# Miniprotein binders against C2 domain-containing protein 3 (C2CD3): the designs that were tried, part 18

Target 1, 169 residues: C2 domain-containing protein 3 (C2CD3), of Homo sapiens (Human) (q4ac94r1171to1339)
Amino acid sequence: SSGLLDVGLRYRRSPRTAEGVLAARTVSISVQIIRACGLQAAAKALAEREPALQFSATVGVNASVTTHLSFLPQGEQRRTHPVACSFCPEFSHHVEFTCNLVTQHCSGEACFLAELLEFAEVIFAVYHENTKSASDIISIESCKEYLLGVVKVPTKELLIKRSGITGWY
Short names: E, the ipSAE of ESMFold2; O, the ipSAE of OpenDDE; V2, 0.75 times the mean of E and O plus 0.25 times the DockQ between their complexes.

## First folded at step 9 (miniprotein)

Design m7 (from j2 with Y7T R9T; at its last look DockQ between E and O 0.89; V2 from the best seeds 0.76)
Fold by OpenDDE base, look of step 9:
Structure m7 (fold): chain B 169 residues (1-169), chain A 80 residues (1-80)
Amino acid sequence: as target 1 above (169 residues)
Amino acid sequence: SEKVFITVTGDSFEKLWEIAKKVIEEARKLGLYVIVTYDPKTGTLIILVTGDSPEELEKAVELAKEIAEKYGAKVEVRRE
């Protein structure tokens, strides 16, 4: 059905500013997307419904990965550059998400990042991208994307493991 | 970032694929990103090259032309 995604997550404290501990109101969550593998099965499955993907299902997908923290706005989503024609793309992508230690709910109640991380997830979505054919000029978008798979990694372990989370998902 | 569409027309899928592989390799060396699409209706390969450096993009285009020529393929380039 789906391949595997090799990712790393780390909790990084922001450097202490000269203004003291209170000034450190943010931390960074480091996300590393290393590589994927076994994407052919997903591509083939899609190709059954979308003939335009037959080529990619045979030769390799143009893979990119989006990263989203569940408790952050969608606008904070990040995306890797595409890796062309591979079922085992090497992304070597690194991104950091800045998170407030304390946030406020709409109710006005304070919520600590630790509380958020207890129930939060890092959501990875793997896409294949095709360029549109010259005949399909109807859309302003030059490319069409196809979802290959989604990986969700709980962030609760970041609270426990200082070394972070690394593995295949 | 700038984008360049390289359309390769050849008489053989195998040739087109070989061209694609070489272009991908060269683009990688230049730090450029590529997506490759095959249009079975026209028998063409569309290589989209993206990067921040116009100079590197042009290098990629030239390399693609050279590679394609070696295989007897035709190349059309569209810049955006």
Scores: ipSAE 0.714, ipTM 0.908, lowest interface PAE 0.7, mean pLDDT 89
Fold by ESMFold2, look of step 9:
Structure m7 (fold): chain B 169 residues (1-169), chain A 80 residues (1-80)
Amino acid sequence: as target 1 above (169 residues)
Amino acid sequence: SEKVFITVTGDSFEKLWEIAKKVIEEARKLGLYVIVTYDPKTGTLIILVTGDSPEELEKAVELAKEIAEKYGAKVEVRRE
């Protein structure tokens, strides 16, 4: 398989000095979305049922990627800027999700965090975007999205690999 | 983030695509983001440019007009 997305995942706690009685227990999950490849096949498959994609399936898609952590609300997802007319876009995008699990100061915080990461996943969705035609209201909604693919990466590997997770998925 | 729609029409799709490629590259140099859509009903190429700098967006608009005029294509610009 040639893969779909070249991504990297890391999590880190904010270091605090030992003089602090209770440190803020901040967990940051860093997500890198480096690039994608192999988008032409997905675009051609969609173009068979979406005539609006025929041009882009030939010359290159306007690709962007959303990132959603399964344990966060859907409204917390993030999106890259688009890369025009490419089947192998370079995003070079970095996003951080901050989880303040320590704000509750519960005695089971570490156990809960480990259990959360054991079952969670990072969900990447790759979209193509078209500008709506002149007959549509442009000032309100200017673009229509088409889903090219979805990649899901389990977060449990962050519990094992201290240096993080990177590679093609 | 600001948006500008650049609609390009002409007598040759090959000219329109060449214009689009040049506009994409110039917008990238200015730190702007682009999507390109072809509307077969009107035979037009729609270049949406977005960015945080109104000054760089206006530079991209002027460059697109210059490039399109060099190819004998018509340009219509709509700002949001």
Scores: ipSAE 0.705, ipTM 0.896, lowest interface PAE 0.9, mean pLDDT 80
ESMFold2 (binder alone), look of step 9: mean pLDDT 82; pTM 0.769

## First folded at step 10 (miniprotein)

Design n1 (from j2 with Y7T R9T F13W L16M V23I E26M Y38F; at its last look DockQ between E and O 0.96; V2 from the best seeds 0.74)
Fold by OpenDDE base, look of step 10:
Structure n1 (fold): chain B 169 residues (1-169), chain A 80 residues (1-80)
Amino acid sequence: as target 1 above (169 residues)
Amino acid sequence: SEKVFITVTGDSWEKMWEIAKKIIEMARKLGLYVIVTFDPKTGTLIILVTGDSPEELEKAVELAKEIAEKYGAKVEVRRE
């Protein structure tokens, strides 16, 4: 079976702090990454191409999850800490993305956040991470990451559901 | 965050894995994050421990050594 990711999304209005008009112009998208399960199948599939992953495909992956809002720059991506050696990692991760209520298109036209959210999605990518072997001195990076799967959650329901979006994907 | 690499060397796979499990559990209790990698070239397990507290990292290293000693295995520690 394919892996699943348990996530929660909520739309939060920034409290109007006395300090000004700017707070009223932004909202927060709250993202919770609760847990994953069934990651072994993906790991085994990867191990067919990467023998170095055979161990992890057997005992458990070092899982981390990146979160990206489709309408935000890539630099705004967030990542969980890794959970070692598990096909069912518990992340209990919470992050908030600050979003402007109004943005400008390249044409100079105003675009409201509601319009963006209608077509936007939260993109979750689940990775397995290994340290490099002492012999792999070629790369300055200390670790290698392998994509286990991607989950995309549409944000349109955030516009109508006050309770937010929660579920397995 | 500081990083500590703990390389576990044992005379059997089972022994190395048992040690690794203990280290993972210990690190979790200390609020540290762990990545475990098998190095097929050396036949060892590499455990990367990451945390914000140097004191907790040092504690993890000490405990890892104790665990390894209990199992009659060898651990090597590299700090970054």
Scores: ipSAE 0.686, ipTM 0.894, lowest interface PAE 0.7, mean pLDDT 89
Fold by ESMFold2, look of step 10:
Structure n1 (fold): chain B 169 residues (1-169), chain A 80 residues (1-80)
Amino acid sequence: as target 1 above (169 residues)
Amino acid sequence: SEKVFITVTGDSWEKMWEIAKKIIEMARKLGLYVIVTFDPKTGTLIILVTGDSPEELEKAVELAKEIAEKYGAKVEVRRE
């Protein structure tokens, strides 16, 4: 058991305007991060090298999840709020990504969103967060995060499945 | 989001953990978010509470003080 993440993905198109402008048309990719489970094994593995994690590996981690679409910049990633001291956190988090039907490829070429979805993925990263101790106050950020795991869900099935994709990964 | 740091010091780690569990549940009911960190150098629990409601954050602070008092623990609060 390496841990699992319960997620849902859905794809919806916006109605066309009366003018039918394809370059301005958008779609909504809805991502639900429902819950995770089995996080203790990952926490214990990290705690073997990180004494700061011993407490959390015993009682539960402060879990949060980032979500990133592989064809969007990292600055478009989203993050759940943390769930304290749990190895099976319930996030019940929903995020929508608004995407154009025609978008710019990283090489500068325009392409259709459907073409991107054929080979793209949604990347979920599960983190544990600690508040920095007094000895670590030097940095601006108040927390230090530790990666527990990464889940990648291909988006190609969104092109086919009417109701989207849901399940444990 | 606004942030409040609640530092709990007690005479036993079991007592401090019971306090933390009650604060986590109280914060959840108020729609607030929590992370809990143990600092072994000082033997303290640091409870970071965040939220968008200053009213509920202040309610959480008052309730956290009441919880800690019932367990005979010292609490320090720092707001950002």
Scores: ipSAE 0.637, ipTM 0.868, lowest interface PAE 1.3, mean pLDDT 80
ESMFold2 (binder alone), look of step 10: mean pLDDT 79; pTM 0.736

Design n2 (from n1 with R78T E80S; at its last look DockQ between E and O 0.86; V2 from the best seeds 0.72)
Fold by OpenDDE base, look of step 10:
Structure n2 (fold): chain B 169 residues (1-169), chain A 80 residues (1-80)
Amino acid sequence: as target 1 above (169 residues)
Amino acid sequence: SEKVFITVTGDSWEKMWEIAKKIIEMARKLGLYVIVTFDPKTGTLIILVTGDSPEELEKAVELAKEIAEKYGAKVEVTRS
């Protein structure tokens, strides 16, 4: 995809509290969405098919980013607030995903988080958001979203790097 | 979160855009989030302002009206 996304990932051990055994068996995957750049090309490409996006392709997109771990349900997906009219949005967004150290298959077999992380990805989807037309403003869904790009960051490095993963993708 | 739609109307694209930029800047300073859309059907700019503070949203509305007045333009506010 066109453009780049600056992100940070960290594996954080949850502190063991007296609250319960379950708390001691979870960790947090910390995700930072710092900024994006170069979104204009994607916007222009979309505008070729969606003339309504011509404005945004010129002045800047209203960018938001969805984030989820590949092994978590879709309901665990998170989304940034939008940054208006920019091809290089600064999000400064932070989210944490709580993960069990051990999960169970339907068969009852245990699966360790380390095994999941070896093959898992953090999936980022960058969207442009438009409001509906003035005539449709009062509708329940006030916005339309257009996918600008998808970034997938492997989580395997979290198993070996205490400092986490950071960079442009 | 509460949402406010600010529709900017003007006799020129340049005027509407200048107003929009100021509204965006103002909203940002207030910690509000903004989506800007051009409506080709009406030839207007629609600015969706979202925030958790009703007070700040109201402030944004008032400031938007002031900005528009300075430019001799019109803003229409719709709350959802």
Scores: ipSAE 0.681, ipTM 0.892, lowest interface PAE 0.7, mean pLDDT 89
Fold by ESMFold2, look of step 10:
Structure n2 (fold): chain B 169 residues (1-169), chain A 80 residues (1-80)
Amino acid sequence: as target 1 above (169 residues)
Amino acid sequence: SEKVFITVTGDSWEKMWEIAKKIIEMARKLGLYVIVTFDPKTGTLIILVTGDSPEELEKAVELAKEIAEKYGAKVEVTRS
C-alpha cells in the first residue's frame, strides 16, 4: 500500500567526438513506465464528485501516464497508450528524452547540465480517461481526463548510480 | 491512429460490463487500444477503439456487434 508506479530511470552521457573541445554532446534520459497499482481508491474519490466515473471506480479505470522532465519544456512531455478497465495496469512503456549537452571547453556546460539534474525531477501523472457523452462524440474534444495521482522522482541519484533508479513510487 | 466509437445500449449494468470485458479482450488480441466509458444519463457504454490498421479496426467493429447482439444490446458505430 505504498507507491503508485513501478518505474525506471537512466541517464547517459554520449561520449565526446573528435571535436570534443568545441562540440556538443548528447544526453539521454531513459524512462521506463512499467505498471501501476492501487488506483481504485483514487477512482472512488473522484466518483464521489463525478457520477460519470461510477462505472470506472467499480470495474477499473482507463489509465494512462504522462512523463515530464522538470527542466524541459512542457511540450516535451509524453503519454502512454491507455490500458482499459484496470486498477493495476501494465504499461511496459519506454520513452527517451534527448537533452543536448553543450561543451566548448570540456567544462561549464557539463557543469550546467549536472546542476540541472541535481535539482530536477521526473514528473509522472496518472490519468483516467473518459469519452464524453454520445452526443459529443463528433467534437474535436471527444475525451476528458481525470488526475488520479502524481509521482515525482528526483534525478540527482542518476549522477552516481551505474544501473539507474528503479522501484515503486 | 484511426478512431472508432462503439456505442452500446443495454438494460442492465451486468450485461454492459460483460460486453465491455469481451470487447476489451477482443481488441487486445487485435493489437488495438481501448477506453471504456459508461454514460449514466443515457445508460450507454461508449467504447473508443484506436489503432493504426483499418483492417483490424473494422474486424473489431464486426466482432463487437456480434458480442453485443448475443447479449441483446443495441450497438451503434461512429468513425473518427
Scores: ipSAE 0.656, ipTM 0.869, lowest interface PAE 1.1, mean pLDDT 80
ESMFold2 (binder alone), look of step 10: mean pLDDT 79; pTM 0.744

Design n3 (from n1 with R28W; at its last look DockQ between E and O 0.88; V2 from the best seeds 0.00; counts 0 for: pae E 5.4 > 1.5)
Fold by ESMFold2, look of step 10:
Structure n3 (fold): chain B 169 residues (1-169), chain A 80 residues (1-80)
Amino acid sequence: as target 1 above (169 residues)
Amino acid sequence: SEKVFITVTGDSWEKMWEIAKKIIEMAWKLGLYVIVTFDPKTGTLIILVTGDSPEELEKAVELAKEIAEKYGAKVEVRRE
């Protein structure tokens, strides 16, 4: 797709609390999802295959963004609320992922978070959301979503850049 | 969250969309979230409104009916 997503990533140590030891054992990966642009081209491309998108490709998409860290389970993904009818939505959304400095994966082996970040990515998926047609009145699911694009931002630069990384992707 | 579906029917696509824009702006002022879909099977606009406040959702329904009356359009409301 031809859209762009304006995001910010920051690696930071959790602040000290009354339980200072607990805060020292975790870190936060802060993800800011600021805005997107250029979504009309993606919507038009999908509308060629999906008549249900013709309206949105003309007027604006109901955009939302999911955020997922590649080394975390899919159930840890986060999602913005939708911004209706725009090709340049402003999300101004903030997500915090709290991670342990030492992490175990499904094999039970311990590893440092830094080892995971060397090869990890933050994965953003941009969706358009529609309601289902009126003929689908017995369905529990009331919305259908369409993938507009995927943006992957490597996390390895966080190991070097204390201020984080920001910009369009 | 409770979901409210507002179906807008009017004389033309342009009129339905103009009314939908007013309903969207109203819903945003009430702190509600909105999804807008055109249903080509029925030729109608469907506005899904959601939020945490049943009181604000009910206010949105009332205001949507007022907007429809002002602009001469039919609005049907259903809840899930």
Scores: ipSAE 0.203, ipTM 0.672, lowest interface PAE 5.4, mean pLDDT 77
Fold by OpenDDE base, look of step 10:
Structure n3 (fold): chain B 169 residues (1-169), chain A 80 residues (1-80)
Amino acid sequence: as target 1 above (169 residues)
Amino acid sequence: SEKVFITVTGDSWEKMWEIAKKIIEMAWKLGLYVIVTFDPKTGTLIILVTGDSPEELEKAVELAKEIAEKYGAKVEVRRE
């Protein structure tokens, strides 16, 4: 049994106010992260290697989800707030990615967004987050994250379906 | 954002967990974000509370202390 992630993707032409040429050259990709379920199996698997996760594997994980568009820089990645102590977290998270209609390919040639979306995907990574023990305070980061799973959703259907893409993955 | 670490210490797992649950629920009502970690080295529960409002974080700390006192348990608070 593997976990599932309920997500929604939507292509929107930004009805931005009469702001100049930039508004006409960008669109928004809306991403909704609704909920996850079945995260216990993944947590138990991790706990076999990390005894510190035995509690979380039993009681619940502190789940967060990162969202990344494959054709955007890593810096454009977004992350939900954590949902504490649950194998079935409800995120109710909404984020919009602004995308240029025309970009330059690595070759220097112009590439349309439609061409990118044909081969692009939205990458969701689900993490469990723990605080570090008092003995590990040596590191600047107070928390440690563990990857529970990855979901990849192709964006090609955004070009066809006006209603967008929704479902469990 | 400011972070508050609330460490719950109890004489039993059941007691410690009950206190932790109440603190978590309180934090949620205040609109704060929470992660919960068991520290196997110390046998304690660590509740990390984060939020954008220093006032709400302070309120969470106060209420956590009250909850602990009611149950005769010990909580330690560390702010970052």
Scores: ipSAE 0.509, ipTM 0.820, lowest interface PAE 0.9, mean pLDDT 88
ESMFold2 (binder alone), look of step 10: mean pLDDT 80; pTM 0.753

Design n4 (from n1 with A60V; at its last look DockQ between E and O 0.80; V2 from the best seeds 0.72)
Fold by OpenDDE base, look of step 10:
Structure n4 (fold): chain B 169 residues (1-169), chain A 80 residues (1-80)
Amino acid sequence: as target 1 above (169 residues)
Amino acid sequence: SEKVFITVTGDSWEKMWEIAKKIIEMARKLGLYVIVTFDPKTGTLIILVTGDSPEELEKVVELAKEIAEKYGAKVEVRRE
């Protein structure tokens, strides 16, 4: 079976603080990464091309998840801590993205967040992480990551659902 | 965060994995993060433990040493 990711998305208005005209111009997109399951199939597929992953394909992957809003810069991406040796990791991860209610296009035209959310998506990428072997010291990075899968959740429903979006993807 | 690399060497795969499971369990109980890697070049398991508390990391290290002694396995520890 294919892997699944249990996530939650909520649109939160910034509380009106007495000081913050600026606070009134931003909202928060709350993202919860609850758990994943069925990651073994993806791991096995990777192991066919990378024999070093055969162990992980059998025992469990060291899973982490990156979260990215499509309309935000790549630098705003967040990542969970890894969960060791599991095909059904429990992350219980929560992150909030601050978004401006109004932005400007390159042309100088104003763009409202509602317009962005209509076509935007939250992109989740699930990775397996390995430490590098002593023989692979040529790279400065101590770990190697392998993409297990990608989940894209449209944000358009955040505009109409007060309770947000929750489910398996 | 501080990092500890625990390399487990055993005469069998089963032994190494049993040792690793105990280390993982302890680390998890302490709220530490773990990455487990099999190194096909050396035939060993590398367990990377990451955390903010040196004291908690040391507990995992001590456990690893105790388990290694009990099972007659070899454990090497590198701190970063």
Scores: ipSAE 0.693, ipTM 0.898, lowest interface PAE 0.7, mean pLDDT 90
Fold by ESMFold2, look of step 10:
Structure n4 (fold): chain B 169 residues (1-169), chain A 80 residues (1-80)
Amino acid sequence: as target 1 above (169 residues)
Amino acid sequence: SEKVFITVTGDSWEKMWEIAKKIIEMARKLGLYVIVTFDPKTGTLIILVTGDSPEELEKVVELAKEIAEKYGAKVEVRRE
């Protein structure tokens, strides 16, 4: 059993170039999280060991997706808003990561960002969220989340590659 | 953003789910976000609605009260 996450990745160089001085160019890595499908199998598998998920495995999960670029700090990850009660949510979410292109300097490496992109990946994690119970205080976290699946896409192909990606647990 | 918790208690899960579906649909049209959780200890649906517009959130709250009255379901609302 497996699900599908429909994503698009795009690489875009900034047109601004500093003259007379080698400067870091701004590179935009655009990530589009379009939709997911086939989430019921993952939800049912979780519900086998988590009775609190039985309802969501029947009617649909509260899905959200995090996006993380592997060479960036974890605090730079982004998250979609939830889509309630669906096994095939439509996110239509756009994320832009702005990165500096490292160019050759008198004492530096020739193309550091390009070397990072060669081995890095974009990591998507699909979660189901439940509202927490038995809390009388207002907290910044009002939900408990459950991982439904993870998709990893190498960044070396992000210039033009857009694809639906299948790969659940 | 602001949060509203709508707790729905009815005679059957089917009635509670019908109410939740209408709330989800209205929230979607108003650009609000929803999470629906079943609490087995109380036999209730907890509908968390979040958004940036207090006015649109109140529209969803009023809809929830209207639907609950129509179906004879108990609705409780907690605002944050």
Scores: ipSAE 0.702, ipTM 0.895, lowest interface PAE 1.0, mean pLDDT 78
ESMFold2 (binder alone), look of step 10: mean pLDDT 82; pTM 0.779

Design n5 (at its last look DockQ between E and O 0.01; V2 from the best seeds 0.00; counts 0 for: pae O 2.4 > 1.5, pTM E .774 < .8, other shape alone 3.808 > 2.5, SAP 77.708 > 70, placed apart)
Fold by ESMFold2, look of step 10:
Structure n5 (fold): chain B 169 residues (1-169), chain A 100 residues (1-100)
Amino acid sequence: as target 1 above (169 residues)
Amino acid sequence: SPEEKVKRLLEKIKRALEEGDSWEAMWLIAKLIIEEARKLGLYVIVTFDPKTGTLIILVTGDSPEELELAVELAKLIAEKYGAKVEVRREDGKVFITVTE
C-alpha cells in the first residue's frame, strides 16, 4: 500500500480564553500535507493524451495539493505552494480547519461534529501546473493545471484515536 | 546539501557544454536558476515550450526585493554560460525564459 501522499490529521479543541465558553464551542481539525511520491506514473499516463506534459513526465512535475473537509463549504479549500521538477515533492504544509461542535442541518435539526466525522472525508487533490507558452502569457490565464490524483481520507478514526491519523495514502 | 546540489549542477553544465549538448546545458542552466530562486524563499514552476524551444521559469513570492535578486542571479548565470535570458514581470510574478 505505497501511498501518493504522506499526511497527518489531528483533532484539537480550542484553548481556553478569557471568554472561554465561546472558544470551547469550536474545534480545530489540523491537516498536514507532508510530501508525495510516485507521481511519475500519473504524469506519464496524462502525457499519453497531453503532449504538453511530456517534458514534466520525464523530468518532474510542478506539484501542488488542495485539501478540504467534505462537510465544509468548498470555499474553505486550501492549497500548498508548488514544488517544481519533482516526482516526490516535500510540501511541509499545515492547515487548520475551524469547525463548530454543533451544526444546524437545513431542516433546522442540530448535528454534532462527531456525527459529521463518522461519514466525512478529508479530500486531497494533487495537481501539476504548466505556464502557458510565451504567446499565451499575454492572456488573462497564464497557467494550466492537470489533476494527477485524488486521495480521500475518512475522518471517522479521529473519533477514537487520540494521537490522530498519519501515514501514506 | 543545497550547496552540493549547486556544485553538481555547475559540473554538469560544464560537461554538457564540453560535449556540445546545448539542450542539456540549457536545461541545467535553468535548474541552477531554479535552485537559486528556492534559496531566496521563492516558489517556482517550470515549463518547456516546444514551439520556441524555451524553458519558462515562473517565480512567485511576496518579496519584490527577492524576486529582483532572482532576476539578477538568472542574468548572471546565463551570461556566465552563454545562454539567453528574457524576463517579464507582473505583480508578485516573474517569468524567466531561457534559450541557448
Scores: ipSAE 0.488, ipTM 0.776, lowest interface PAE 2.2, mean pLDDT 79
Fold by OpenDDE base, look of step 10:
Structure n5 (fold): chain B 169 residues (1-169), chain A 100 residues (1-100)
Amino acid sequence: as target 1 above (169 residues)
Amino acid sequence: SPEEKVKRLLEKIKRALEEGDSWEAMWLIAKLIIEEARKLGLYVIVTFDPKTGTLIILVTGDSPEELELAVELAKLIAEKYGAKVEVRREDGKVFITVTE
C-alpha cells in the first residue's frame, strides 16, 4: 500500500496594478491540500531505517506538507501546519502562488507563463515531524523531520481544464 | 536554479519549433496565445486553415482591459517566435490572425 494526497489546483486572474504586459500582470495559482491517507506504510518503511520512528509508525505521524511550484524560487515554498498523530490527516489548507504572465530570464528573453505551466509541476512533500524526547531536549534543533513521500502534479492540465485539477495522488 | 530551468525550457521550445514543420510551429504559437488569453478568463474560439497556415483566434470577454492584454501578449509571443499577427477589433471581440 501507498499513501495518497488529495489536492486541488486552480488558476485565477489577479487584479492588474499597472498598464502593459511587462508590468505587474499576474495570475494566482490556487493550491488546496485537503487530506492525506495511508501514511502508515510510508512510516513503517522509514522505521526500518530509523528506529526512532517505530512508535509513530504504530500510533500515527505528525504530518505536514510543503508545496512548491517547480519554476518558482525555493523561497516561495509553503507549508501546512502539522496534524498530530494521524495516518489520515485533514489539512484543509489553502495557498495561492502569484505568477507573472511574462518573466525575463538573465538573457532578457521573455518567457510566458503558459510555456512554464506546460512543463511545470506542483511538488508536494509530506513530512513527519518528530517531537523531541526527553533525551533530545538539549539539542538546539526544535524537531527532526522525516520525508514520508513526494507527490508531483503536472500543471499542464491547468491549461486545458477550466475547473482545474483535483484528485488523489 | 529556477532561472536555469526556464532557460532550458525556452531552448527546448525553440528547438522544437525549428525542427518541426511549419504547421506545428504555428499551432504551438497559437496555443500559447490561446492559453494566455484563457488565463485572463477570456473565451477563445479558434479556426484554422492548414493549407494556408493561417490561424484565426477569436477572443471575447467582458473586460476590455483583459482583451487588450491578450492582444499585447499575442504580439509578444508572435515576435518571440517569428510569427506575424494581425488584430481586428469588433464590438468587444478581438480577432487575432496568426501567420508565418
Scores: ipSAE 0.045, ipTM 0.509, lowest interface PAE 2.4, mean pLDDT 83
ESMFold2 (binder alone), look of step 10: mean pLDDT 71; pTM 0.602

